# VHH binders against q9uj72, part 11

Target 1, 324 residues: q9uj72
Amino acid sequence: MFCGDYVQGTIFPAPNFNPIMDAQMLGGALQGFDCDKDMLINILTQRCNAQRMMIAEAYQSMYGRDLIGDMREQLSDHFKDVMAGLMYPPPLYDAHELWHAMKGVGTDENCLIEILASRTNGEIFQMREAYCLQYSNNLQEDIYSETSGHFRDTLMNLVQGTREEGYTDPAMAAQDAMVLWEACQQKTGEHKTMLQMILCNKSYQQLRLVFQEFQNISGQDMVDAINECYDGYFQELLVAIVLCVRDKPAYFAYRLYSAIHDFGFHNKTVIRILIARSEIDLLTIRKRYKERYGKSLFHDIRNFASGHYKKALLAICAGDAEDY

## First folded at step 21 (VHH)

Design W1
Fold by ESMFold2, last read:
Structure W1 (fold): chain B 324 residues (1-324), chain A 124 residues (1-124)
Amino acid sequence: as target 1 above (324 residues)
Amino acid sequence: EVQLVESGGGVVQPGRSLRLSCAASGFTFDDHVMHWVRQAPGKGLEWIGNIYRSGRHFYNPSLSSLVTISRDDSTNTLYLQMNSLRAEDTAIYYCAKGRSPEQYDFRYAYPDYWGKGTLVTVSS
C-alpha cells in the first residue's frame, strides 16, 4: 500500500437535502402505533451524519420530541442498534461503544482493540472529550480500571493520542527493528514494554520502514512473529496495530469476515464497523473484503442477516456493483 | 410515460371539506408508495402523508386529525380527503410517487416523481 492512497466511504451528503420534509416523514413513521421502518431506512441511511443531525434538530423544533428517543420506543433488537447508532456524531459513537464495552460484566476487549488501534490522534482526542461530556467519566481512567497487564499498558499508550508525525529516519528504523526482534527472542516484561512503545508511538510511515527492516533481519513477517511470541489480548492488540499501519481497510475487512463467519454472526461488531467506517473507507473495505475472501460483503450480510436489520445493513454497505 | 395528474382543486369556504384526486398512468401503480405534499404561497414543501400498496398509511403528525389518504389500485387513483379547511390550508397540492420497486433499492419509498399540482384556495 502507498502512503496517500485514496479511501472512500459508502455514505455521502445527499443532494437537494430538505431536513424539514425529512423530519416530517420521520414524524409520520414514528408517532403512531404502526412504524414505517422502510422510511426510516430510506431516509437515515441515505444521509450523511451531518445531515442526520440537521434532521434531528428539525424534528425537535417541529414536534418537541427527541428523534433518537422515539426510535428507541418503536424499534427493537439489532435494528434499533443500527438506526440509533446512525444518529451519533462520530466521536460520540466511539465513546458510546467504548462505554458499553466496559460497563457490563466482562470487558469487550475486541471492541477496545478495534477502536483504539485504528483511530488517529485527532479522533482519539475527540472521543475522549465526547466520553467525558456524555458519561462524566475519564476514558483513560476507565480503561485503566477495566484492563490489566501489558494489554492495559498498550491501550493506555494508544489512548493518549500522541503518535509521532514527521519525517522518517531509516537508521532509527533499523534500530527499532532490532529492538522488536530482540523482544521476540527475550519476551521479558521490559521487552514487551519496549515493543508496544515502538508500535504505539512511531509514525505510520516510520513503522512501515521498521516492518521492512524486521523482515530483513528475521526473515519473518511482523504479524507472524507476534503470533509466535505472544498470546492473549496483548498479542491481538499488537497484531491489530500492525495491520492498521499496513492496510487499515484490510484490517476492517478481516474483522468483518471474522464477525460474520466465526462463532455466528457477531452483530455488535458488524454494526459498529459499518456505521463508524461508512463515511471514511467502507467502500475500500468492501474492495479488500472481496479480494481477500472471494465473496462480497454485501453477499455475506444478505446471507446471514434478516428483516429490516438486514435492509439497514445492506443500505449502509451499498451495492457491490458500484465498484464495477 | 409516467404521469401524475391532480384534480379537485378550487376555491373552498373555511370549515368545508374537499377531496383531491391524482390519476396515475405509465407505471404499475399498485407497486409504488404514493404521497401527498403541499406548498403554501411563499413557503416550503410540507409533506402530508403516504400510503403503501398494502394500504398502510402514515401522516405528518401536525395534519393527522384533518386528512385521510386512500388509494384505489383498480382505477390507479390516489385520494386526499381534507376536513375543516382553514385559510392556512391554501396551497398547491402535489401527488408524488416513490421509485420503481427494485430489489435492494433503499430509497424506493421516498418521493421521486411529482405531478404539477392542483391549487386549493380557502377563502370566504
Scores: ipSAE 0.840, ipTM 0.953, lowest interface PAE 0.6, mean pLDDT 91
Fold by ESMFold2 at other seeds, last read:
Structure W1 (fold): chain B 324 residues (1-324), chain A 124 residues (1-124)
Amino acid sequence: as target 1 above (324 residues)
Amino acid sequence: EVQLVESGGGVVQPGRSLRLSCAASGFTFDDHVMHWVRQAPGKGLEWIGNIYRSGRHFYNPSLSSLVTISRDDSTNTLYLQMNSLRAEDTAIYYCAKGRSPEQYDFRYAYPDYWGKGTLVTVSS
């Protein structure tokens, strides 16, 4: 079975890269009383993450200072979050976002869902390692203690990073579809566990077959069925898994649209997605956003954000020719 | 069309001061971020500092006590004042400009076009 086209990000390695000169210009931008915010954007949003790491190393070597620390000290509000976030290696950025989703009073369940439902086995393995190294805590233990019920059990399944890869079995897909259909009809704790096991452990390719068989058996779309059968964060997590299996860039486009237009503007979600997807599929996410919602992501960010924060987000997002 | 011409270089004694000029033509000088960069013999480029249209300026922390950058928009001239010169300040000194400022140009302030430079030799 065929799946989607290649995906692309918006940020690539810069040509003619000079990390020493970049670090010197960042030193000038950050170490005086005034801050050159435009230069921060002009450099950091125009380098890939690997190049940013080389800049941070050069900065420390020349000045004995931590670039992320200097930015946190000199910047404020959401602009600080964007610029500091760009300096995290991707696994550490995921770990950072999960840590802050769970630290303190309450838990940001939508952040947990967004990260754990969408990351590959390799990404999950690397984020667990980064979490342990940075915070001296076990990610799995923290998820367990901060969540409960089938929501917790599903997150714990995902965080193992052991999804089957690369095979299909059409006979098993039909069997799995029957199990999913029964689970939507019966709604017991055992049936919720069966949903979890199929959705978390089967390969993306296999699940696409399962979802087609589910529609054949039930006459109903899998997302609609989950929405009718379940509620709360368990339901939201199951939907996120299905959407990521079908079209992960479209899932992120949906999340961005919701963050921009629903229940006020959720800055943290916009920042997280733009940074995390910038070198993976953010260009593809932009295409899905425009196809589904009629306006470009660039247009919507331009209209809701302001100041240097807006400039940084737009630099990461980039636009089509008509946006400029 | 675009020209940046550095001048004021030459041989100077250690401990003295020197003022370099950069004459700009072929573009709207007032709108562009301007930079000084130097390259010592056998070394890589070293950014000295920049200055915005507003007069806001930023310096390489390693040089901030030794340099002052200014601009005169009425004469399209960028200046570098250097004090207490040392042998390690021997270098070719370049002026550079940012790009034309456009809405949503996220590289506009980064050096884009360079002059040919002027040699400063600090020796006894």
Scores: ipSAE 0.858, ipTM 0.957, lowest interface PAE 0.5, mean pLDDT 92
Fold by ESMFold2, look of step 21:
Structure W1 (fold): chain B 324 residues (1-324), chain A 124 residues (1-124)
Amino acid sequence: as target 1 above (324 residues)
Amino acid sequence: EVQLVESGGGVVQPGRSLRLSCAASGFTFDDHVMHWVRQAPGKGLEWIGNIYRSGRHFYNPSLSSLVTISRDDSTNTLYLQMNSLRAEDTAIYYCAKGRSPEQYDFRYAYPDYWGKGTLVTVSS
């Protein structure tokens, strides 16, 4: 099904922007005995990322100090993660989140799914470059070593950043739908490979045609079919791809709802989505959230988070007027 | 009608101290974060520091050893004490206020309204 929806974020360039004065106020907030956490929120959640970069430059020029470093020294816990995260350029933030998802003994597969299933070709190329520059490591090699099976193969395809763009072919859509249907029937390794190659490589426009044809052939919704046919992280990744093709803001609304209500407010997921989507589609995500779950995202964050951490998340989520 | 009226400016010799006052009216002074900001001739605005209702205060690190901000909520007055003044401290000094803190006002502490300023000239 088509989703021709206009998307909008919650954070925009501030008018009358003065990066010098902002940097001075941040200096006062961070370089003394006490920390002015409200001023950090009042400035950093009310500027777009490009403006935050200018503030960081002014701060460095004035004080010879790294703003992110000063915030990491003065702040703790989830509030630190929000404030520091706002200061990353978007490709570097994605790289940072993927690095920490794979660092150490465990792997955060849901973080890998969420980022790699949702990013555009351009975002993936920039993310790989940022990862290499920051960590002196190859993102693809790290994914390969930290994952396995068809889950790995699918992530490795997505991270190439080579999805077809602007291509539609109705005859091919019908053929691809038949391949997907057969993959649900037979479930061989070859069919799983063909299925993920279709989902990872065809354009969004083409995949919407494929999903229509799949329903015509099978009588079943594509997500329901994947859930019945497969399991584990491979299944979850395939569903994430389909949901992102259909309605990416709705996918993120689903992820936020799960993070808030499952396992007692999964902070990393909430922080990552709010920051990464704040200038892209977070307002649209809020709309999908309320439509699907009955309460606003603002309401749910208010009820589950506390302190300056809550204030920062609510400031990024923005405004009371639409949240009830 | 919100008003912030700065006073205490004038000509002062280098090395001397000066105390500026800001008389506030037309709002509930106690509820607001208050600021001092200055502008030297031909330069941009420079934030000096702020003070919260509780008395918590924060200063521009470049000026922190030279300034003290205080407030008297009983007289609705904000003060700036400046010591060891230099020619570089010649500027118009502005009093500014934040917004009234309301639940979920995420800009309440940031300067929202400025006075007209008072001129301080540091010269021999």
Scores: ipSAE 0.810, ipTM 0.944, lowest interface PAE 0.8, mean pLDDT 91
Fold by ESMFold2 at other seeds, fold request of step 23:
Structure W1 (fold): chain B 324 residues (1-324), chain A 124 residues (1-124)
Amino acid sequence: as target 1 above (324 residues)
Amino acid sequence: EVQLVESGGGVVQPGRSLRLSCAASGFTFDDHVMHWVRQAPGKGLEWIGNIYRSGRHFYNPSLSSLVTISRDDSTNTLYLQMNSLRAEDTAIYYCAKGRSPEQYDFRYAYPDYWGKGTLVTVSS
């Protein structure tokens, strides 16, 4: 019998939901001379994405206006990014974040890593479709043109969305672990290719067995080995894959902690994770965060963010307000 | 016991004005966001507008030219002034209040408790 981790988000379908009245209150908040930012938070952070879509439809039907457009016109800075982001269907939000990570000069490789290393086959499929429909571009082609080397090859493999599923094979896991060990010792281009193919293509269940066999063979943790063997964005991507396979909520807790503390408050990363995980595993991420770092995520957001932006983030985080 | 009691309803001619009152008791009126909502016969609820403790107020865009909301904290009374009334404004008019203020209540301004309403009929 399979025993797996159960995860929970922080945002659920609201009871007694009235999309027409919600849309009217948003109309009042957005279409006058003043903006009722508290009402935006009181409504939109307290509905699931499916309900937000129904509100947007009601808003358009009643007023002939685009709710997201009205919010972008009335709001600014990071508060705008949070509130507009909540209105994206999840595949389109991922597509939006990837587009902006690659648009113009330079590339936000950490955004590419965070999204592509963590999404399931189904999520990647829907994200690719959303990207094509919204931007009239092919996601794979854009990644290819904006990246290079083994980093590119690894991202290209992930974006196919074709990770194996099904049973584990202990004999193959032992062989795969030996290949990973040799790749860390020899570090040739061919070994790098074999390593990323294993990490991108084997099922999560198989990879957990592979990582245990790697420990048995080398006496070393897989992440530590990758950190010693490789560097740059290729190394960071490989580590992200391993961490997501082991404990995806813990990966996101690590990313949030780094975004808040390591080089100042990195707003884009905090916003992206809170929105994208709010209906999936953000409650579980919160628990991993407290367990690992000693302070709650709520506490850290309260201390590093301000204004309506802080209030929106705290509303999405939900809970642990009295915790330290 | 929280109570919201609407009054001032009745029959009024098209084009005229009407002022509704909502007498509040059983809570600290000054602390709460207050709302007016209406329901026309056979139709759903329609939000009219709200007013914060600071006096900031917001109106349904469909009704903003017809209405003014005010509050008198010394008498714990919420008011709705309606002008240029039309037959479509025939409805039961409800007073509503937001939740008790708490530091991290992210729903505090959304309507939580409702009065029984007062009927306004606009006819010739």
Scores: ipSAE 0.847, ipTM 0.954, lowest interface PAE 0.5, mean pLDDT 91

Design W1
Fold by ESMFold2 at other seeds, look of step 22:
Structure W1 (fold): chain B 324 residues (1-324), chain A 124 residues (1-124)
Amino acid sequence: as target 1 above (324 residues)
Amino acid sequence: EVQLVESGGGVVQPGRSLRLSCAASGFTFDDHVMHWVRQAPGKGLEWIGNIYRSGRHFYNPSLSSLVTISRDDSTNTLYLQMNSLRAEDTAIYYCAKGRSPEQYDFRYAYPDYWGKGTLVTVSS
């Protein structure tokens, strides 16, 4: 991450944490004929994931019930998805989202791109383990069967979770840039393979050198070159990789903006990013969003979402002094 | 100056009923979610239930058949009715309030301020 900023989330461990009292209030919220949706938000968006796990354990111990199950029974639509999503350990949430992206007829390629282009080696390793444990299947095999072509080959490289780390070699960067330039000129299957292998396997630090050398050689920005040379989901995946290498929080800000404005508020994408990044870099994503688009993420969510769903998203987004 | 003053505690026999009151002052009572919480000897805090400005109320499932919470916004008073009291109901009973319900305060309904409590002893 080259931007020079420290990355930070929006959700932190709560002080004075009492998981037993939290569980009792959630019991009151969920086990009657009425549901206290405000209390669900007041508790679950205001605890870190580790604390939410302790609340779920206390709930089960006290009432003999599954907290996630009770929420699914009482809640509906996107509010249910937010509240249930908050209760997943992060590797299992990634696995859950990938499973549902590939389950049934069709495949949600944008979900595959967003997760696999952005996760670190450690995150990919943990999500593969969670996927196997939860669904009794191999993540790589499912991706292979649900995708095809160079898009599949690129996803297969990413899901191995073996990107080089920390290595830089300026001479190799110049050579890699030449290979990328030739791939844009010739566009053969072999050149596409060489291009995706460089983008998937070189370290972020090395790729930043490669992108600078590419601009020196070609006079063109790497993203612009990819857009001119390739199309379809292969092109979109390559662009996502480049954007994540350059400024991962800015990539997510772009994804959120697109989900809100280009798709008429694509709920699944907004929910996934807010939850998955809430303890990692969502605060930084908010800053990139405002810098790039002029309006805060908080403002845009407020304008396009409604009800308790909106309240939950805004609570995760958390706002800052600039938004109020 | 915010004040929550509980009353109505004392010694009662098992099987009897008791009504506790909480007199509120120093804030706009009507706007706040109100709570009852108790602490039995040697035990941690136990949430009993809450009540919103609309009268919507929610109870700890372990206590829901035994308690009724109500509020009288004209007198700024919160009530707890308890029935069929047992020795395990011996506790200090606290009135608590949520925060001011400002737009986008995502913690507004969670207990924020407690009274000093009133002791209820259930014994023969």
Scores: ipSAE 0.818, ipTM 0.948, lowest interface PAE 0.7, mean pLDDT 91
Fold by ESMFold2, last read:
Structure W1 (fold): chain B 324 residues (1-324), chain A 124 residues (1-124)
Amino acid sequence: as target 1 above (324 residues)
Amino acid sequence: EVQLVESGGGVVQPGRSLRLSCAASGFTFDDHVMHWVRQAPGKGLEWIGNIYRSGRHFYNPSLSSLVTISRDDSTNTLYLQMNSLRAEDTAIYYCAKGRSPEQYDFRYAYPDYWGKGTLVTVSS
């Protein structure tokens, strides 16, 4: 979809796929006294999402049972979260993560930021549809209810899924950069609104021109300026948008590194990114991670996670030859 | 080089029991997950069960009350015990093995290599 850059995931359709036999082996893994956790990994991390759906249908047809339900009953902790998460179609997984981020007391703002700042117009449309169908709720209404201030306003703009596409105007980029610079200086509610409208609505290609002009005007990197000018979740969301515009795989690499090394191993963030990006750009994310941080993502997961949970994450991540 | 040779098939009467064997050679049997799979005439493959080096075993829920899988690592032999045989148990029975064990082979337990099978015919 983006001109000049191609990205790649780590999970592809398996050759010689037999959903009936896979379902039978999963039945054996889940329905007896003991649970065959290795077989769950050997099958489910080695199939693309479309193939996993076929396995779930075969499982229901053969045994009259819900595969996801059986896994949730037999598994626990983070291993359960990984294996169950693999069974969600991508738009539904995003919807599921957003719903749980807002369900109950409190809100997981980092989850809202990572999903809404990074998804394309098409992905946002599919996610809204999945949310409505699965939960009988309106995603926008739930975001409005659970958030406030300019953070809310920015999320509400993103969730519309109406970013401009295929448009560049260098003269307008200079004007937009001036607006962003003024917004960092003045910091009024109106300036915050203008800033987030530019970041949410201009095309990625136009925003790259805007960021270059911002550097020319201010002498400062856009992320550094936002960090100095704003705070809280509004600041974090604006930074996420800028990083996604510049290099989305690098944004996810940064988030993974932070989740692994800052404040301990943040399991939910690692799980969410690995699953959601596994068929899209996780291989490219791995490359950015190694380029920036010196060690592979595989290496860091291997050293900080344990048990079948670690095995599942490593199976999704995959490694370069030297990792093995 | 790698060989899996099934034996013990043949014609057997309904209601009887039968024990199949699979002789393994050309690899380190002890470390591999072993499987039994069958294919009835004109039908697809049906996974029967597996057994790990530890003796942990798992069965197709449709067959779990009718079968027992065991292994003898000293003789490199896999066994399938089947009880109360019926006509629908007529099939070619295949032995299969998982991949060579490696620390991060996330497919190691899934069937990788198959024997030629042994025919079991259940009839009077």
Scores: ipSAE 0.852, ipTM 0.955, lowest interface PAE 0.5, mean pLDDT 92

